# VHH binders against 8-oxo-dGDP phosphatase NUDT18 (nudt18): the designs that were tried, part 24

Target 1, 325 residues: 8-oxo-dGDP phosphatase NUDT18 (nudt18), of Danio rerio (Zebrafish) (Brachydanio rerio) (q568q0)
Amino acid sequence: MDSQSSILEENLEKILRGEGLEFDSVAEQVDPVTLRKNVCYIVGAVIFNSKEEVLMVQEAKRECYGRWYLPAGRMEECESILEALQREVREEAGIDCQPITLLLVQEQGPRWVRFIFLAEETGGSLKTTAEADDESLQAHWWDRKSPLPLRAHDILSLIDAGLKYRRNPWFPVTQPVDFPCHVVCQRLFLTFISSRADADDRLWLLMSNNNTSHHPRLPIVVSFRTYISKAVSKLIEDCMPSSYISVHIRGILGVQHNGRIPGKTDGICFNTLVLLENTEEGAEIGSPPSLETDCYRWQEVTNQGLKAKIIERIKDGSVLPFQSL
Below, E stands for the ipSAE of ESMFold2; O stands for the ipSAE of OpenDDE; V2 stands for 0.75 times the mean of E and O plus 0.25 times the DockQ between their complexes.

## First folded at step 13 (VHH; framework vhh_7aqx_2)

Design s4 (from z5 with F101Y; at its last look DockQ between E and O 0.76; V2 from the best seeds 0.74)
Fold by ESMFold2, look of step 13:
Structure s4 (fold): chain B 325 residues (1-325), chain A 125 residues (1-125)
Amino acid sequence: as target 1 above (325 residues)
Amino acid sequence: QVQLQESGGGLVQAGGSLRLSCTTSGFKFSYYAMSWFRQAPGEEREFVGAISGSGRRTDYADSVKGRFTISRDNAKNTFYLQMNSLKTEDTAVYYCAKDIYGYSYGLTEEYFDYWGQGTQVTVSS
């Protein structure tokens, strides 16, 4: 095999395993993002005890005073995502925790991102009303059936996702990895599956041509002033404007963040799995869509083991979910 | 373009069995999870169960576990709901639905982009 092909395959395997890759150059000239100035990251925890009761905190904030919610809060400067999670659960609930996996990444408007974790209790004691402060009034284990005045009902689906993952995980354990990034961006694992009645499916990946290192690389799209999901659609409109295709963001293979240098490493790189489908009626398409730019090219995945892994991840939806609110 | 059509509904006595089918077209069936939902009059639609694109993973609502089985035939672009030991509370219109993400982690309608028109199942006492 070509040594460049072997490097590409190794990098693809790292991304599929959630290990990430060091953040390389971006083609566009963009300023770094800064936590609490132009990005806001929220962490939230789904934690169950041995009776499958879920950890809940009673809100102290004026607008939701006395209502119950998951432990959650904003990331602070110089924290990793995992450190923020552990700090928030300790402050609001009195509980020490260790993450099991990300369950969901959510976005709501430009540069607002929430990370929901399944986590396990490792110590501490539930916060009592005697310990009430500005962070929370108390914490309890909720049986998920008894009446409880909730701050919002969005957490019910998050709790269900946590139960489902505990009972039968549907994607590999995915935790943020410690790689610095200066922007909010996506590295696109962008796939096209070509099908013919008389042959096995063929798998194609979109590759970038604009890297000075001259190694094949996955495209990176930067999320400027738009939703993270919108950046993918923009790339498709730019390079495949004449094609009858739909874009399916299937989910996230990995999350890269460091946060150690305010204003320099406050960004996040998502390694995103995307499936393109041909929506043109009356024909099966044996080739990927035509590209109307030299910035990208299609690369067929010819390694049968790697191809099978990728196709099975797609068929089973075995990726960290992503939700645009 | 994307089409989902349920069939196999009808009247059955309590304790009986019934098999529903959902025939699909207009998308790469094996690359998407499929789900059954049901709705009794005056109620919200309720998740019944789901099956992954490969057919290797299934999930069921607690109220139907052990009595209902979901399966799929990717060569025929069809998936099925086998309902055994039927109870009067199983009376509902049953809908098939296509999962946006390939295997739903939630029970809410927002995770499904296409729905069938439904088939009535009536369980008599």
Scores: ipSAE 0.650, ipTM 0.852, lowest interface PAE 1.4, mean pLDDT 86
Fold by OpenDDE, look of step 13:
Structure s4 (fold): chain B 325 residues (1-325), chain A 125 residues (1-125)
Amino acid sequence: as target 1 above (325 residues)
Amino acid sequence: QVQLQESGGGLVQAGGSLRLSCTTSGFKFSYYAMSWFRQAPGEEREFVGAISGSGRRTDYADSVKGRFTISRDNAKNTFYLQMNSLKTEDTAVYYCAKDIYGYSYGLTEEYFDYWGQGTQVTVSS
């Protein structure tokens, strides 16, 4: 096996496990993001007790005073995503928690990202009205049945997701990993599957073709002005303008974030699984779409185990959900 | 073009059985989870159940668990809703839907990008 192929396979395996890779491919020409200046990150927690009650907090903010929501808040400088989660839950609910997994990542352009966690209580005491402050008025365990004036109904789906995951996890535990990134970007696991009636499926990955790099690398796209999801589409349009390609973001395999140096490492790298589908009528299913640039190349995954694993992840949908709002 | 078409709806007596089908085209069927929803008159559309692209994973609403079964035939680009022990409260228009993200357990309608036209299921007492 060519040393290059082995390295690639190892990197793919790492990504599939939710591990991080060093960020080395982003052009020095992109300005770093700065938390609370040009990017906003929000953390939220779905926490259940032994009775399957969900931890809710009553809002103290003027705009939604007295309404109830999940513990959630904005990340602060120099904290990890997990630290932010724990801080917010403590501040708003009086509860100490440990994250179990990311449940959902939401984005509204490159400047707004929300991380929803499933977490568990590890200690603390419920915040009472006597402890009301600017963070929250009080916290309660909600039985999910009793009437509660909610700030927004979007939490219902999040709660449901949490319950479903607890009962039957459908993707591997996914937590942010400590890797510095200066921009909000996606490392793209771009897949194309060629199916033949009487043969095993062939799996292709789109790789960056950098003449300077001795090793195949997964493409990285930076979301500067557009939705994270749109950045992928643009890349495909640029690479395959003559092809009828449908771009399907399947989900997130991993999240890389450091956040320790304000204005330098406030970025996030999402390892994103993407499925490309040829939608052309009568298109040959035997090969990936033709590229009109030399910046990228198709790499077939020939390792049978790895191929099977990736295809299984796609078919089972065993990835962290990603939502563009 | 992506197309979803439901069939198999009709009138059935309480305690009876019905099998719905959803035939699909325009996308790689086996790569996507498929879901059933239903909408009763005057009510909001509700999740009934889902099946992963591989068919290895299923999820059901509590209201139908143990009575309904979802299956799929990837060779036919079709998935099914077997409804047993039907109740009057199961009366609704049933819709099939394509999952955007592979398998979202029907969290909200926002996780689906294509829907069928629906098929009427009426359960009489």
Scores: ipSAE 0.821, ipTM 0.916, lowest interface PAE 0.6, mean pLDDT 92
ESMFold2 (binder alone), look of step 13: mean pLDDT 84; pTM 0.863

Design s5 (from z5 with E109P F112Y; at its last look DockQ between E and O 0.01; V2 from the best seeds 0.00; counts 0 for: pae O 2.8 > 2, placed apart)
Fold by OpenDDE, look of step 13:
Structure s5 (fold): chain B 325 residues (1-325), chain A 125 residues (1-125)
Amino acid sequence: as target 1 above (325 residues)
Amino acid sequence: QVQLQESGGGLVQAGGSLRLSCTTSGFKFSYYAMSWFRQAPGEEREFVGAISGSGRRTDYADSVKGRFTISRDNAKNTFYLQMNSLKTEDTAVYYCAKDIFGYSYGLTPEYYDYWGQGTQVTVSS
């Protein structure tokens, strides 16, 4: 096996496991993001007790005073995503928690990202009205049936997702991994499956061909000005302008974040699984679309085990959900 | 119909130079990487070098690196293999090939869908 192929396979396996990879070349021309200046990260927690009641907090903020929401808040400088989660849950609900998994990642443009966790209570006491402060008025376990004035109804879908995952986990436990990143970006696992009636499916990955690197790498796109989905679409349009390609963002395989150095490592790298589909009538199903740039190359995954794993993840949707708001 | 035609092969003395050409038709030439392969008698076909669609990127086998140069003229639908400092071991049939996927080039034959008929290069001692 060519040493290069083995390295690639190893890297792919790491990504599939939710592990991080070091950044080889982030375009030197992109300025680092700074938390609370040009990017905002929010953490939220879906926490159930033994009765399947969900932990809710009553808002103290003037704009939504007295309404109920999930424990959620903005990340602060020099904390990990997990630390932020634990801090917010403690501050707002009086509860100590441990994350089970990322449940959902939401974005509203490149400057706003929310991390929703499924978490479990490990200790603490519910915040009472006597303990009311600027963070919250009180916390309660909500049976999800009794009337409760909600700040917003979006939490209902999050709660449902949490319940669903608890009952039947449909993707591997995914937690942020400690890797420094300067920008908000996506490492793209861009896949194309070619199916032949009488043969095994072929799996293709779109790889970046940088002039400086002899080794194919997964493409990285920086989401500074556009939605993550738009960034991917743009990449595809640029490299395959003559092709009819549908871009399907399947989800996230991993989240890389450090956050320890303000203004330097406040970035986030999402390892994103994307399926490309050729929608052209009569298109040859046996090969990926032609590229119109030197910057990228199709690479077939020939390792049968790895191919099977990747295809399974794609087909089953066994990835962390990603939502653009 | 896609057509590739090699020319420029022949007999040359060791240390000499030869320039091969591959003329193409039937496809948008500038959109595809092109490569040279060679096959010596009794040997497998081996990669010699490739050039991206734009001509900005090239790659060579270690055995020919520093001696051979690939270039292309997209206006003429032609690309070239300049062979300098030829050795007896360079004796082979040289084939030009079209990449399947576009601008970037593959390093192995499976990434190429059309081949020329080949041109004989013989280097004498």
Scores: ipSAE 0.073, ipTM 0.517, lowest interface PAE 2.8, mean pLDDT 91
Fold by ESMFold2, look of step 13:
Structure s5 (fold): chain B 325 residues (1-325), chain A 125 residues (1-125)
Amino acid sequence: as target 1 above (325 residues)
Amino acid sequence: QVQLQESGGGLVQAGGSLRLSCTTSGFKFSYYAMSWFRQAPGEEREFVGAISGSGRRTDYADSVKGRFTISRDNAKNTFYLQMNSLKTEDTAVYYCAKDIFGYSYGLTPEYYDYWGQGTQVTVSS
């Protein structure tokens, strides 16, 4: 088959595999974001040795001098997310690394987005006090039990997530994909599932309408100065205003970024899995929410293999976590 | 409204076994991960284990691995904690909790939006 349905299904499979899709525009007209002007990206690393001790660096900054933290720092111009990770770990800890997977994406309002990786040591040697500089004083492997004065305790949950993933992965390896993007946005894999006692579950995806030969496409929402979850909720409020629908961001299927042209490719596209759930008591929900616009359509996923894959990802929680701080 | 209710707690001798149940209502149970936590007097709630919506994935705290088993029955909207080889250190109030984000996302109470009232487990001698 060479229909629009086959093309849509292949694109959905690419997104589910974390491959992403080429990105060149958004529906609304918005200015490109610029690194260190109106966006700030932070990378951080969770790295274990064979004894499950975690790589820690001793801070050189005045406000946290002598305190310990994960290797972490700001992305710089003209580098990919992975290049930023490798540079920061080398600068702060003296260690070369390769990423294994993203563990968590976090946002702190308009201030920053942080990418936490599980990574493995591939070379280098721990930074000693003789090598202290403005980046860090030294680096050590921490047994996760001995007293250590931490810069902040937020890293404890990150270290734990890394350890859990290392021991028993619960989502597919997810790494940033090299595609340019000019805004901070989400491509929404937005699902609604209807369950009936006398029938199999039905799965619906929200699709954007347009006038090209590939009219059904996944919606894109721009997240400039709002939390990512609020941007999704605003779309829901605009096209299906109802107090009985709750929005559940289940996680991130993929991350698209390039960074090669400052001020033009400094954006990031998140491919985001979202579940809508009816909160109205006593209702049996057989149909997706009514749409109060013709900019979108509900598309039933009738391919049984694809439907099963999506439902299984949701039921198993097999997606990269996202956290709004 | 989302509701979670634990049952099956009680007094048991060290080395014994006990099975806890958590019955649920008000949400599509099979689409959410569920977890057990416990709290000894004067301590914070401690993660015990989690199970994915499908039941195919489980995770356990190191202190209980090999002794405790989590399972679920999605047709009955119920999940369970089977506790074997109980130790006096297992004495606590046990809580069931619904995951906010997805299976095994975080090990701290802040990642769970709904909690049961708790059931006391006391391991003697």
Scores: ipSAE 0.536, ipTM 0.794, lowest interface PAE 2.1, mean pLDDT 85
ESMFold2 (binder alone), look of step 13: mean pLDDT 88; pTM 0.895

Design s6 (from z5 with K98R; at its last look DockQ between E and O 0.72; V2 from the best seeds 0.78)
Fold by ESMFold2, look of step 14:
Structure s6 (fold): chain B 325 residues (1-325), chain A 125 residues (1-125)
Amino acid sequence: as target 1 above (325 residues)
Amino acid sequence: QVQLQESGGGLVQAGGSLRLSCTTSGFKFSYYAMSWFRQAPGEEREFVGAISGSGRRTDYADSVKGRFTISRDNAKNTFYLQMNSLKTEDTAVYYCARDIFGYSYGLTEEYFDYWGQGTQVTVSS
């Protein structure tokens, strides 16, 4: 077996397991992103007690004073995503927590990304009105039935997702991994399925041709001041006939972030699962779309174990949801 | 071209049963989750239930849990809604829809790119 093929397959397995890969984006000259200059990241927590009541905080901010919401807030400099989550829950609700999994990533481009976690209480005590400050007035467990004046209703679906995951998980535990990144980008697990009647499906991955890499790599698309999801569509439009290609971002396999060096490691790499659909052909297509560039190539996945894992993730939809708002 | 077509609707007495089918064509059916929705007159469309592309996972609205069962036959590109113990409040037009995320918790209708034309289910006393 070729050493390059072995390295590629191991890297694909790491991505599928959510372990991430070192970020190497040396072919593109892009300035690093900076917190509060061109990116804003928000964390939020869904935490249940043994009665399946959800942790809520009463807002102290003037514009929503006295309204209730999930513990949530903006990441600060030099924090990991998980550190930001734990800090926000502690300062707003008075309790310690440990993440169980990401439930949802929401985005409006690199200037606004929100990470919603299912988490569990590990210590501390609910903040009381005697401890009210600029962060929050108090915290309570909400039975999800009693009337409660909410700051916004977007959290209701998040609470439901957390309850559903707790009762019956539908995707593997997914947590951010500690790899630095200087840009907001996606590493694309970009798939195409070719099929014929009476034959097994064939799985194709889009690979990058990169003079600075020693081996084939998954493509990386960088996001500038636009929706993160649109970077994938732009790549497709530039490299393939987009009039018959539908791009389905199925979700996230992993999230990479470090945050340790302001202005240098404030970026995020999403490892995203993408399925391309050829809408001009029926269910039977013999080959992937033609490429109008030498920057990429199609690689068939011939390792049967790896192929089965990827196809199972697609068919089960067992990936972390990624929502463009 | 992607096509979804419901069938099996009709008139049924309360407490009765009915089975709906959604026949699909023009796409790789097993790679997409499918959902049933319903809409009563003057109401918003309501999620009924979903099934993953593999068929291994299902989810249901609280109002139908224990009474409705979703299944699929990927060899026939068809999925089904078995409705038992029907109530008059189940009266609606039932739609099948394709989930572009492959199986999600049905956050909004914008995550469903293709819809059938609907089939009427009427439950009488």
Scores: ipSAE 0.800, ipTM 0.909, lowest interface PAE 0.7, mean pLDDT 87
Fold by OpenDDE, look of step 13:
Structure s6 (fold): chain B 325 residues (1-325), chain A 125 residues (1-125)
Amino acid sequence: as target 1 above (325 residues)
Amino acid sequence: QVQLQESGGGLVQAGGSLRLSCTTSGFKFSYYAMSWFRQAPGEEREFVGAISGSGRRTDYADSVKGRFTISRDNAKNTFYLQMNSLKTEDTAVYYCARDIFGYSYGLTEEYFDYWGQGTQVTVSS
């Protein structure tokens, strides 16, 4: 096995395990993002007690005063995503928590990202009205049945996701890993599967073809002005303009974030699983679409174990959901 | 073009059974999780159940758990909703939908990009 192929396989395995990879230099000099200046990160927590009640906080903000929501708030400088989560839950609910897994990542352009966690209580006491402040009025364990004036109904889906995951996890535990990144970007696990009748599926990955690098690398797309999802589509359009390709972001395999150096490492790298499908009628399913650029190349995954693993993840949907709002 | 088409709806007596089918085309069926939804008159559309692309994972709404079963035949690009022990409250238009993510199990309708036209299921007392 060519040393290059082995390295690639190892890297793919790491990504599949939710581990991080070092950030590769992005060809285009993109300015680093700065938290609370040109990017906003929000953390939210779904926390259940032993009675399957969900931790809710009453809003103190003028715009939604007295309404109830999940513990959630904006990340601050020099904190990890996990630290932010713990801080917000403590400040708003008086509860200490530990994250179990990411449940959902939401983005609204490159400037707004929300991380929703399933977490568990580890200590603390519920915030009371006597402890009301600018963060919240009080906290309560909600039985999910009793009437509660909610700030927004989107939390119902999140709560349901949390319950379902607790009962039957459908993707591996996924937590942010400490890797510095200066931009908000996606490392793309771009997959194309060729299926032939009575033959094993062939799995192809789109790889960056950098003349300077002796090793095939997964493409990285930086979203500066557009939705992260649109950045992927643009990449595909650029490299396969003549092809009828549908781009499906299946989910997130990993999240890389450091946040320790303001204005330098405030970026996030999402390891994103993407399925590419040829939608052309009568298209030969035996090969990936032709590329019209030398910047990328198709790499077939020939390792049977790795191939099977990747295809299984796709078919089972065992990935962290990623939503563009 | 992606197409989803439901079939198998009809009138059935309470306690009876019905099997719905959703036939799909225009995409690699086995790579997508699929879901059933239903909408009763005057009510919001609700999740019924989901099945992963591989068919190895299924989820059901509590209201139908133990009575309904979802299966799929990837060779036929079709998945099914077997409805047993039907109740009058099961009366609704049933829709099949394609999951845009890996597996969303009906968290929200926003996670689905293609829908069928629906098939009417009426359960009489």
Scores: ipSAE 0.815, ipTM 0.918, lowest interface PAE 0.6, mean pLDDT 92
ESMFold2, look of step 13: ipSAE 0.764; ipTM 0.892
ESMFold2 (binder alone), look of step 13: mean pLDDT 84; pTM 0.861
ESMFold2 (binder alone), look of step 14: mean pLDDT 84; pTM 0.862
OpenDDE, look of step 14: ipSAE 0.797; ipTM 0.908

## First folded at step 14 (VHH; framework vhh_7aqx_2)

Design t1 (from s6 with I100Y; at its last look DockQ between E and O 0.73; V2 from the best seeds 0.76)
Fold by OpenDDE, look of step 14:
Structure t1 (fold): chain B 325 residues (1-325), chain A 125 residues (1-125)
Amino acid sequence: as target 1 above (325 residues)
Amino acid sequence: QVQLQESGGGLVQAGGSLRLSCTTSGFKFSYYAMSWFRQAPGEEREFVGAISGSGRRTDYADSVKGRFTISRDNAKNTFYLQMNSLKTEDTAVYYCARDYFGYSYGLTEEYFDYWGQGTQVTVSS
């Protein structure tokens, strides 16, 4: 096995496990993001007790005073995503928690990202009205049936996602991993599956060809002003005729974030799984779409185990959901 | 061209059973999660259930859990909604839809890029 192929396979396996890879230099000189200046990260927690009640907090903010929401708040400087989650839950609800898994990543462009966690209570006591402060008025376990004036109804789908995951996890436990990144970007796991009658499926990955490194690398796309999802589409449009290619973002395989150095490592790298489908009539079933640029190349995954694993993830939908708002 | 077509709807008495089918064409069926939705008169469309591309995972709305079962036959490019113990409140137009993402389990209708025309299910008392 060519040493290069082996390295690639290893890296792919790491990504599939939710592990991180070192951030490769982005060809484009992009300015680092700075938390609370030009990017906002929010953490939220879905926490259930033994009665399947969900932890809710009453808002103290003027705009939504007295309304109820999930424990959620903005990340602060020099804290990890997990630390932020634990801090917010403690501040707003008086509860100590441990994250179980990411449930959902939400984005409104590169400047606003929300991380929703499924978490479990490990200690603390419910915040009472006597303990009301600027963070919250009080916390309660909500039975999900009793009337409660909600700040927003979007939490209902989040709660539902948490319940569904607890009952039957559909993707591997996914937690942010400590890798420094200076921008909000995506490492793209761009897949194309070609099938022939009575033959095994062939799996192709789109690889970056412009890297100074002799090793094939997964493409990285930086989102500046557009939705993260649109950045993927743009890359595809630049590489191949877009009229015949359907882009399907399947979800997130991993989240890389450090956050320890303000203005330098406040970025996030999403390892994103994408399925490309050729919708062209008469297209050769056995090959991936033709590329219009030499900046990228198709790499066939010949390792049978790895191929099967990736295809399974696609078919099962066993990836962290991503939502553009 | 992607096509979805529902069938199997009709009139049934409360406590009865129906099986809906959704036949698909124009895409690699096994790579996509599929879902059922329904819309009752004067109500918003609601998620009924979903099945992953492999068929290994299913999810259901609480209102139908234990009564409805979703399955799929990837060789036939078809998935199904078996409805048992039907109630009058199950009366609706039922739609099949393709999940654009990996497995959205009805998080939002916006994640579904292709829909069938729907099939009417009427449950009488």
Scores: ipSAE 0.773, ipTM 0.900, lowest interface PAE 0.6, mean pLDDT 92
Fold by ESMFold2, look of step 14:
Structure t1 (fold): chain B 325 residues (1-325), chain A 125 residues (1-125)
Amino acid sequence: as target 1 above (325 residues)
Amino acid sequence: QVQLQESGGGLVQAGGSLRLSCTTSGFKFSYYAMSWFRQAPGEEREFVGAISGSGRRTDYADSVKGRFTISRDNAKNTFYLQMNSLKTEDTAVYYCARDYFGYSYGLTEEYFDYWGQGTQVTVSS
């Protein structure tokens, strides 16, 4: 039995289940990220009551005073993402909550990340105007129909996504897992589909070559001064310089963070599903793109159960959405 | 070389039915979710419905639920919009679109990288 192949397949299954993997070191010439100094994380909550009304908070800040928004705020040092969510909902709305799942991860410029959660009320009482403070004036359940002056309209699609997920989940429950990371990066579950007439599709994964390891590893790409999506495109340009390859970030399989040690564990690793498309040849492509480096290799997924599982995730779009603003 | 082409539009009386088709080429159709959108004159384009690459999951705008059905035939690289109980409010140009971001349920138009030319549907009283 080849224990190296079994280790790889088990690691791929863990990634697909959202369990994550311990973060391996990357090039040490990249400075660690530090929350509130060179990276900003935002948490936001979509919470419904039994009448499918959504929890809203009235903003106290001068720029948007009196306008309404979802409960949302910046993560603080020494917090997990989930702790930040629960703290912000309690502070702004007076509500205790339990996260159900991430709904969307957004990036806005270098090193800005927003985590939107579907969550459920577990206790507390709506904040009233008697309890108004610098964080919020009050909280209400909104029927989603009555006029309400919103701080911004970006939340309307988030509320709709939350309703749809509650009614019919389309991706597995995905929550951040407790693995430390010192940079903002992606572990790439990077796929290519090849086929010939009268043959089954073949699934290929891009693997990193590492002479210190006897089993293959998924590539890691670090975001230094660029959008996370551009970092993936740069890797493709460096190892597959073809004007006919489109990169499709299909979504996130998992999120890894713990924040336990400020300045050392403030980073995030996204386990990201990526599909490459060769736009010139379309549906009839016999082999994956040529690699112009020894740093990577294509590995075919020959385990039929694992192959089917990966292809199903791609075809159903059954992954946590990722948005680059 | 990715191409999307709508067909089946036309003039129909209120209460009638019409079936739109979107024929596709130049990509691995079953690996992409597809959506229908529509646009009436002077209005913003609006989401009508979506179907996953496998066809196992569908979703619809509230305005068309129960009247419209989306389906796909991956062997023919084609997906369909069956429109029943048509109303004059359904008059619009209907577009098919490819969802490159996965199954987005039409959360934003920015998830759609290829669009058809559109087909006119006119519902008369």
Scores: ipSAE 0.774, ipTM 0.900, lowest interface PAE 0.8, mean pLDDT 86
ESMFold2 (binder alone), look of step 14: mean pLDDT 84; pTM 0.871

